VH-VL binders against f1miw6. Designs and how they scored, part 23

Target 1, 251 residues: f1miw6
Amino acid sequence: MPHFAKPLLRNIITRNLFNSIKKKQCLQYLQTLRTLQYDGFTTVYFGETDIPESLVTGEDFSDGYYMPTPTWCVVHAGGSQGWVPWKYRMFLRDELCIKQEDNLFFEFCDVVKKAYGKCAIVVKERRRQDATRPKEGKETEAQAHVPSVVNLTSVTCCPEVAKSYGHKLLTLPSPYNYLNPLDSAWSSLKWFIINNRKEFCLQSVDGVYSYQYILFSDLISKGIERINLSKWRTITTKVRRWENYYLGKLS
Short names: E, the ipSAE of ESMFold2; O, the ipSAE of OpenDDE; V2, 0.75 times the mean of E and O plus 0.25 times the DockQ between their complexes.

## First folded at step 6 (VH-VL; framework fv_traxivitug)

Design k3 (at its last look DockQ between E and O 0.04; V2 from the best seeds 0.00; counts 0 for: pae O 8.1 > 2, placed apart)
Fold by OpenDDE, look of step 6:
Structure k3 (fold): chain C 251 residues (1-251), chain A 122 residues (1-122), chain B 107 residues (1-107)
Amino acid sequence: as target 1 above (251 residues)
Amino acid sequence: QVQLVESGGTLVQPGGSLRLSCAASGFTFSNYWMTWVRQAPGKGLEWVANIKQDGSETYYVDSVRGRFTISRDNAKNSLFLQMNSLRPEDTAVYFCARSFYDYGYEGAFDIWGQGTLVTVSS
Amino acid sequence: QSVLTQPPSVSVAPGKTARITCGGDNIGSKSVHWYQQKPGQAPILVVYDDSDRPSGIPERFSGSNSGNTATLTISRVEAGDEADYYCQVWDSSSDYVFGGGTKVTVL
């Protein structure tokens, strides 16, 4: 009796399976990824995560006063080899134009080239929020979507830049974000923040007032560091299982 | 203070229905997956149901599928478990528990309520 | 067969080290979490992600996970450590799975 993978996977799979185009994109992604891996490319997942300060402080905004708390964006990369030997970056997402550090992706590409050689750099596809309802237009031949410049909020990932360093930039289709081990790492980081933030709190007494400070940088650094190679291997192994599953189902 | 408080547990006849509630406080309820875990008297922990932050996804242990419904009201910081067609084997302390948000990482349950006892007996 | 296997009981003298095992097929490839439950109380998370501790959990509690066995280690055991301990994982086929629990008795 085919052990029907329980509904969690089914719902994820079924929802994602409904769009034939997205399935095809996933298959193409996976095939390309495998090809590159066989060709000796090291797979590196490059991405960002948002960390609201409320997550760090544990403030309860349930009383309806949605005070927008500042949000920090953390940019890093990792894979089966662990975190890349590139220093993660943190950016404050303020309403002000996050000056995309144009040079950050160059720096990253150089570092991973030196560390791993040629890399398959995987980035998430940004959900264009504004994509209005695709008009039912013509099944134009799924031309191999040359990975368009993937603009992370803080970093512009350019395929040409990647190529100049001997890398290949791949975009992970948005419905298949669970195939990004970096997301699991980010989740782990956030979980660490939630459960360990108290250890990074300092209390200062100034006269009559007591202030509590959180060492945010230290918290993030420690949170990243705790995701060691073993944990990365676990995460990537899980992803690999899913990849294999989809390759088998979609082929 | 972060807290979960279960309510609604009572004695019910086999085949009866019961609705459990869990009130959350001290954290942004809508940022978390919420879970029901039960423990039969003198037995171990058993996962019952899980619900996504926005309520768009729900999952159940096989033994309760089709009988139980997990739901949430984020505006009221409340989690619910509608239990129908109750059986004696459903007798347990039912715990509400919080789990973390992000897709693909099913973390631990870091916050638990004290539980509410459901007794299904003729 | 329970996906996660724990010994039903572990006895330990005060000041000694207790080790609670959780066996499972390829459990080393999963994130293992551990809970302490005292009689009449709710479970408390004591170790998550194999080896990490929540704030407020003593350093005496540590976790490891490799191969087919995860282990919760309680060093310098105190009388207050007497409780039931549960390992937990997520499985794509079974969702959340708990071990059968281990009663730790402090002699």
Scores: ipSAE 0.533, ipTM 0.822, lowest interface PAE 1.5, mean pLDDT 87
Fold by ESMFold2, look of step 8:
Structure k3 (fold): chain C 251 residues (1-251), chain A 122 residues (1-122), chain B 107 residues (1-107)
Amino acid sequence: as target 1 above (251 residues)
Amino acid sequence: QVQLVESGGTLVQPGGSLRLSCAASGFTFSNYWMTWVRQAPGKGLEWVANIKQDGSETYYVDSVRGRFTISRDNAKNSLFLQMNSLRPEDTAVYFCARSFYDYGYEGAFDIWGQGTLVTVSS
Amino acid sequence: QSVLTQPPSVSVAPGKTARITCGGDNIGSKSVHWYQQKPGQAPILVVYDDSDRPSGIPERFSGSNSGNTATLTISRVEAGDEADYYCQVWDSSSDYVFGGGTKVTVL
C-alpha cells in the first residue's frame, strides 16, 4: 500500500472534520440565539471597524514614495432597534495603548441594560484565527488556558461582565461573518464616507492632526446618523433570513 | 482621478499561459479587496477571482480554480492574474475592479478598468 | 452555484418608467447591486445595497428588493439610458454572481 496515500487521506479527513466542527458551532450559535430571543433577550451586535485615513482624504501617493497614513478604529453596537444609545468610541491605531481601555465593556453593558434590559450581546470570533493556522510553537500551558473572553482588537469582552448585568455574551463563528449585520452597517458607513468626504473637507494650511481629527469625527458622526432605524431593520431582517435558511439547511 | 488600467491581453493558443496586470492609481490600493471579472464576447459578466488587501486570502470561480492565480503587489499598486492551461472558453475581456468593503462578501464593485481582451484560439 | 434570472430585454418609451427584474432564491436576504454597461465600455455602478445610489447617478435610478425579486427602476427614461443592466449579489461560498443582463431599448 503506498505510504503517500496515508498522508493524503489523513489531510482530507482532517479538513472534513474541521468543516464539520465549524458547521456544528454555527448551529449551536443559532440555536442559542433563538432560545435567548424567545426568552426575551434583546439582540445587540457589538464590534469594531477600521477606517483608513486615506479613505477620508482620498490622497494619492503617486509621486514615487509612500508614507503610511493612520487608521482609525470605530467601536459601536446596534440591532433591530437601531444604533445603541451609547457614544461610539474612536481610536487612532498608531497608539500603542488602545487595548488598555478594559472597562469599556463594563460601561457598554450598563448602557444597554438601561436601554433594553437583558441583552444577547453578539461579537465576532477572533480567537479562531490562531486555531485555523498551522502552528509549531504552541505551549501545553497555553492549551490549558482555554479562553473565556472574546477579544476584539481594541476591546476585551468578558462573559462574566455581561452576566453580571443580566446579559449573555455570544460569539459568532468566524466562517459565518455574513451573519453579523454590524458588518453591513460598517460597509454603509464607508460608502457614505467615499461619497461625502468632499462636503466635509476644509482646506488645512497647517496639516495638524487635531484639525483632521475634528473633520473626520464630524464625517463619521454624520455617516452613523445616516444608518437610521429603517436601514438597521433592513440589515437585521436580511441576517434573520440567512439564519433561518441555515437553521433549515445545516440541521 | 481614481483609475484602474489592465494590460497583457493577447492571442494565445489553447494550453498556453498568460499574465494580466492591473495598475491602480488615485487611491490607496492596499485598503481594498481587488477583483477580476470577465465578459465573453456577446455575453454577460462573470466573476473570476478576488484577493484580500494583504493578499492572504484568494477566491476563484470553480471553472478557473487550479488554473488561474490572483496576486497583488501593494508596493507597486498592481493586481495580477496568472492564467495557465488556457481554454477557448476563457476568451473574454478581463476587467479589474475595486471592492470597497473591508470584508470579502456582499460588496459592490465601484471602480472598474476598461478591460483587456484575451483570445484563446488556434 | 446561485442563479440570477433577468429578462433578456425591456423596451420603454421615452419619459416612461422601465423596470428591470432580478430573480433569485433567497435574494430578499442579499444586498443587490446594479450596473449599467454601454457597448465597448466598462460597467458603472448605479445602485448598491438594494436601493442606495452612488454620487453622480441621477435620482431617476432607484431599486427595491423583497421576496424573490429585486427590481431596478428607471423613471423618466432618456435615450442615454439605453444600455445593458446587470444585477449582482454575493452568495455564501465567497462567490460573486451576476445576472444574465437586460438590454434596455428606448423606443
Scores: ipSAE 0.049, ipTM 0.607, lowest interface PAE 7.6, mean pLDDT 79
ESMFold2, look of step 6: ipSAE 0.036; ipTM 0.593
ESMFold2 (binder alone), look of step 6: mean pLDDT 90; pTM 0.929
ESMFold2 (binder alone), look of step 8: mean pLDDT 90; pTM 0.930
OpenDDE, look of step 8: ipSAE 0.013; ipTM 0.503

Design k4 (at its last look DockQ between E and O 0.04; V2 from the best seeds 0.00; counts 0 for: pae O 6.5 > 2, placed apart)
Fold by ESMFold2, look of step 6:
Structure k4 (fold): chain C 251 residues (1-251), chain A 121 residues (1-121), chain B 107 residues (1-107)
Amino acid sequence: as target 1 above (251 residues)
Amino acid sequence: QVQLVESGGTLVQPGGSLRLSCAASGFTFSNYWMTWVRQAPGKGLEWVANIKQDGSEKYYVDSVRGRFTISRDNAKNSLFLQMNSLRPEDTAVYFCARSFYDYGYDAFDIWGQGTLVTVSS
Amino acid sequence: QSVLTQPPSVSVAPGKTARITCGGDNIGSYSVHWYQQKPGQAPILVVYDDSDRPSGIPERFSGSNSGNTATLTISRVEAGDEADYYCQVWDSSSDYVFGGGTKVTVL
């Protein structure tokens, strides 16, 4: 008798009735993705991550005066072919930051069409905030300064734009983030930052934000380059094995 | 210096309640998922619970679901574990760990030294 | 009940190589992390994401992961490497799963 040959995934899903709805959404996503792959679409994962400046500098605020620190939004895409040959974008997310790139998704669709032909473009499911009730009255700061503004860092991904380039836009259901290899790439980037940021801190000749930004951009660029094709192949292979498991278990 | 310090572990009777605290210093606490891991005397590590950076997502091992509540106060750089309906099987050293990964599926890079909870008469 | 299987102990002579296995169905599809724990102390992360090392961990610690087995390798073992070693993965229910641990004894 082969005892303890129990798969890790056997214990995952059958807790609540609510899981049934999300399971169906995941199956529909996977079945659609497989159909597109069979039809010759190249799979590309498009997304963003937040990198707080404090992650790069190692600074904390636990011992004194509170100030909001900038958070950078990095937008990129990749898949089993590596990073898309598209210049990643960085957006500063702060109290004054408004959506910075209105045509970014148009440009992206054009680039991936030229690089790969028709693509299945996968994005994570948007949180409710993009379509729900707005709320105001956040924390107010110095009396001479305008109150906090809601930061909008997400790019808009229009299905009609994707269709006009011959692509298909897919949404990955939110509870299944581990089926998004871009999340693993973002984690690898953040680990690279943590382990290499001290080169940036050794140049603390001045506190001018411009100087630190120069080193920050180089650090990000090096981190992205370190996530090479071999790493992308590993990440996407692991995701594909999870996808196949779900298709076998849940279909 | 990055540090996590647990407190609140003590002797309690079965069915009792206890609140553990973990104080973080030397890093921006609100950037990280935080985690409780326990280790019964002479035994291995067992994950207990974790909580997202903003507190909006919380996950528990089955054996504690409904009895334990994880929470955090980012203004005070503090993580908490409210433990209700304690059982002798909950006897363990409880570690606070920083799990950093935004998506709840990776490593614990910083650990506290642990606080001992003993559940017995 | 651990779904990750580790040998309970490994003995190794100083200067030799210790190999600590972590078995799991399809573990090659997970990112595997490894922790060292000395008696009465907290664990420390020695390998993450199958094969990467945190800053300050010597190169003689390495890892691999394929198929149903992940392996932590400690080359040129020193007396200070005597400890318990745990593998760990995350599964899709946001659970973190640890192996049962392997005691490395340096003889």
Scores: ipSAE 0.178, ipTM 0.641, lowest interface PAE 6.1, mean pLDDT 78
Fold by OpenDDE, look of step 6:
Structure k4 (fold): chain C 251 residues (1-251), chain A 121 residues (1-121), chain B 107 residues (1-107)
Amino acid sequence: as target 1 above (251 residues)
Amino acid sequence: QVQLVESGGTLVQPGGSLRLSCAASGFTFSNYWMTWVRQAPGKGLEWVANIKQDGSEKYYVDSVRGRFTISRDNAKNSLFLQMNSLRPEDTAVYFCARSFYDYGYDAFDIWGQGTLVTVSS
Amino acid sequence: QSVLTQPPSVSVAPGKTARITCGGDNIGSYSVHWYQQKPGQAPILVVYDDSDRPSGIPERFSGSNSGNTATLTISRVEAGDEADYYCQVWDSSSDYVFGGGTKVTVL
């Protein structure tokens, strides 16, 4: 049983965190986050995770035929208060038609406003694969990176939309993705899926053929529900400690 | 000014009941977890109970579970502690406190002055 | 046994540094908060999340947390710093836990 959980945090720390630019970005992020928190903003982490069907079915395609299994994207948000009172969304990643639901982020912003008031919404920076070579251009003054529109696979997170609801959108620098407690939550969800998928399997016999069905929605729902407030508190406390560590180290 | 004001503390006989109140002002009460902490005379601080913003979650120290009920009225900016089946060991100053876990800290940043509950025959 | 262990008392001369310890198993993995309580008064948060200070708390107050010990440090101690000090953590199993308190006496 591959002990997937423990090594992930250690290995992420060893990556080339030593880019001065990224360090500065991290510091700025952390300082901004702290400022907002002190200003009464509730921190909410908004994000997505990919769940391959193979993870759900448990089919070991190790025999070399990498049949790309469909991948589901789960979108949700959480923080120190647990999961936000917003219904998570599931999307099938189709290379062809990721219909971004344009209204999903509006809905989300409205819900969290009602629930928490003004929020610091934290999203992960998408590695633009196509970021061509930074042209050697001029050290222009680190203008406060107005958070660029962060496009999640399924959702467009617009700073202006967030602002219209009184929120602040923050982008977590990519090297520091482990500062997002959602990653831990997603890991927990995935572990739940792996360990409990059999309980959500229904067997149907139709004539000569036996079919196994996975109650995928129920599996995901139950997995999400199991990440209760206590778990969230533990996760966010750990993240907070790391944040403090970096604030101390980078200051 | 952010303020918490406790009331309702009095002398009560063992087995009696008492309701404490805490009035909040100067902040959006509904945005915060609220907590009761008690301090027996000459003793340390003891967490008693806390309640989520919307009242959907309530937690209690084991010694008061089943006897005490924490509640809140967000419209009135008020926190309550219904105490039943009181025991001499429940004698304490009861503090109302604001939790600011929403910011990643399970700490209490605002405290009332407390109200004294005395359980004695 | 209290999950958090504090010395019952610490004596310090004016102008010197007081250190108040809070011991606990793997306390370094928790966020530790510190409260000051003067006689007849409510507790005041003086340090939160190991080392952060609330607004209005003097820089003389600092905190650290590592291993099995958290420490509140009060530099340049003043007579007004005489109080009881409590450490506190949150544990998913034990909920909110306070230390037994430390009486700081300024000589």
Scores: ipSAE 0.017, ipTM 0.586, lowest interface PAE 6.5, mean pLDDT 85
ESMFold2 (binder alone), look of step 6: mean pLDDT 91; pTM 0.941

Design k5 (at its last look DockQ between E and O 0.28; V2 from the best seeds 0.00; counts 0 for: pae E 6.8 > 2)
Fold by ESMFold2, look of step 6:
Structure k5 (fold): chain C 251 residues (1-251), chain A 122 residues (1-122), chain B 107 residues (1-107)
Amino acid sequence: as target 1 above (251 residues)
Amino acid sequence: QVQLVESGGTLVQPGGSLRLSCAASGFTFKDYWMTWVRQAPGKGLEWVANIKQDGSEKYYVDSVRGRFTISRDNAKNSLFLQMNSLRPEDTAVYFCARSFYDYGYEGAFDIWGQGTLVTVSS
Amino acid sequence: QSVLTQPPSVSVAPGKTARITCGGDNIGSYSVHWYQQKPGQAPILVVYYDSDRPSGIPERFSGSNSGNTATLTISRVEAGDEADYYCQVWDSSSHYVFGGGTKVTVL
C-alpha cells in the first residue's frame, strides 16, 4: 500500500472553497491577524445573526394567507475571552430595514477599549452583488476614491472609528466563514432556542380565554449565557487550528 | 408533537427503483435542512443525503451519487428519496432526520423518524 | 485512515463511569455530536457541540473534545444506558461522518 496520509476532511474543505483571488484574500487576512496578535491586539469577533420568528414560536406561518413573519437580528461580539462585556442588541428587521445604527459601533469600540485595550475587531464580509466591479485585483486606483466601510444589516462599522480607539478593523473574506467563531456561537444559540422555547412559554387566563406568552428576551438572554467562557475557548481553539491549517495550505 | 414518519420501504430486486417519503409535522419544516441516514442490518449509521431548506443544495455520500435523488416539498412538509439502480448493499433501514444549521456551522440530527426498511435481493 | 474510530464495545459495572472514545485526525477542531441507539429504535441525540445536552438528557451524560479524540462520558451508569453510541461530525459543504459505533454493556 502507498504511505499516503489521506485526511478526508481536509481534502473536502480544500476542494470546495478555493480560487486564486479568495486564497490570496484569506492569506492576507490571516497574516494581518497574526501580526496584530503578535503586536498585542486582542481579537474580538463582531457580528450578527437572524432569528426568524418561527424558530422562536415553533409555529408554521406558511399558510399563504398571512403576511411574511418578521425576523429578529441579534448583534453581539466575543472571542477567546468570552462574550464582550457589552449588552447585545436585537433589531426587528422591518423596523430597521434602511436606517442603520450609526452610533452603536462607536459605543462598542469604547467598551472593548476599556475591557481589553487595543483590539483587532473582525467582521465577516457580507456578500453583495456589485454591478460596478468589473475588474479584480488590478485596476482600482484609476477610479474615484470610494470610502470602504463594513456594514452589518443593522450597524455601520467604520474603520476610522475603530482607529480613533486604537483598534484595527478586519474583514474576514467569504467563503472562509468557518474561520469565524461567532458563527459557531450563533449556531449554539439557535439550538438552545429550538430545545428550550417551550420552557419560556407562559399561559394566563382572562375569564373566557387563555393567553400564551413567550418570554422572548429571556429566552435569548439565557441562550447567550449558556455560551460561557469554556464554550468560547473551545470554539476559538477550533478556529485557530483551522487558521493554522489554511496558513500552511495557502502559502 | 414533533414527528417524522417514513414510508415506502419494501423488497425490490437489484437494479430496481424505489421512492421513500418522510412526512413532517409539529415544526416549521421549511426552516430545516433534512437528511436521510441508513443502517444496514447489524451495522452502524451511514449518512446518505441531505438537502437545504429551499431545496437548492443537495449532497450525497459517494456510494449513491448518480443513483439517488433527494427532494422536498415544503408546501406538503415532505422529504423524498428517489432510489434508482438499487444494489444489495443498499439494503438498510432508512431514517429521516432533521438538522438545523446556519451557513458555515456544524449540524446535529435532533429529530429522527422510526425508519423504513429497504431490502434489495432477488 | 482518517475516519472516525470508536471501540466496538465497552463494558461497565452499574454505578461506575463509562468512557466512549471517538478518534479522528483533527477532530478537536470539529464539533462532535453523540447519539444513543437502543435495539430496534431510532437514535436519539444525547450530546451536541462536544459537551451540550438536549432537554431531557440527564447530567450524568457529558462530553469533551480535544486533540484527536472526543469522549462521551456516562457517570453513574444505569442498566437503561445499555445501548449503541455513535459519534458524528459535520465537515464543510454538508458532509456528515459517523463513527462505527460502540456497544455499551452494563455488567
Scores: ipSAE 0.055, ipTM 0.590, lowest interface PAE 6.8, mean pLDDT 78
Fold by OpenDDE, look of step 6:
Structure k5 (fold): chain C 251 residues (1-251), chain A 122 residues (1-122), chain B 107 residues (1-107)
Amino acid sequence: as target 1 above (251 residues)
Amino acid sequence: QVQLVESGGTLVQPGGSLRLSCAASGFTFKDYWMTWVRQAPGKGLEWVANIKQDGSEKYYVDSVRGRFTISRDNAKNSLFLQMNSLRPEDTAVYFCARSFYDYGYEGAFDIWGQGTLVTVSS
Amino acid sequence: QSVLTQPPSVSVAPGKTARITCGGDNIGSYSVHWYQQKPGQAPILVVYYDSDRPSGIPERFSGSNSGNTATLTISRVEAGDEADYYCQVWDSSSHYVFGGGTKVTVL
């Protein structure tokens, strides 16, 4: 009688192993980060957030026609020192598929070098969508995955480029995205947009037609500016507390 | 005016099912996480479930997992809680609440309905 | 699941300061939110993200969070402040957790 090992147990084991691996990765990330911090590296979080047009307009396109609303991608960086003195970039996501501005990461690395010196640049791990197929492959030893080129949707972050400027590129494991203070900043920005978008609306009457315009650039700029140094400090302090908690728990 | 109005609370027998509804008005419902919180008579607040704006993420307290289902209809500005296999311990006022995230992934509830009473009794 | 511990009751004289504590392991790592609930009413958010106040909430309400204790402070307590108060967090397990609640009685 072939023992039909219930597929449920395999999924639990895989989840547990996955969780264990991710925990280990988190610990390694945190240890590396702390080491770099002690070595005088300034921690800078570099990343992007998507802002759907629906978030800005508040229009409910949910009436059956999934008209894909344009999505804006905002790229910026920040840390305990506030926003990096680098001009944030905005891209239409549909356009980003065409020209990865390879030069943006160079520009960024140069700016942070000038502003802070050597930096630990933290980016989020992109969920490889394609890892659907569990490659049955070998327990390859957790070799310290030298962060492969982390492709943000809009920007290619290359460890070698970072290194050329004296920086270190770190990847934050995906399950621990809440350890990125930039996500909190993005959340705050989005919240600001939701609550203040009406204040950035202009009405124009052209003859028989009334138009409503949203000053999108001003809205985003003001939203970013609202996240001042004090708020960044609060966010980073909270993240640091979580980091310490995990360092204690996972050690 | 920003408002949440719960409905559907009634007397039900153990093992029965009930669907609660929450109607939202005065704000862009689709932009917010929504949450159910319950309070047993004379007891404290207990989180039950929350749902992401697009419904892609749902979280439940362990005691209701597998029995309750949170859902939303953004076109109707409505939040739902399908409750199956009800138990006497599920007797409570059920509140609908708007959730927000500002400086992180920790959310608070800034708008609450008046609640609807669910009584599970033989 | 994180456990938040509150004193069951706090008594305070009018015009004095009430302090309501919320204890939890490493609660300082979380953002703590506070709710006021009067009998037969829905809860009202009075403090969020440890120390921020919603619009319309008096300055008499303040919050702090450090170490293993969060505190809601109500200065110049009024009779209208008599209520149940609940602390709340979103924990690392993706659960909302409420404290047991504290009944504040104005003497």
Scores: ipSAE 0.187, ipTM 0.708, lowest interface PAE 3.2, mean pLDDT 86
ESMFold2 (binder alone), look of step 6: mean pLDDT 91; pTM 0.938

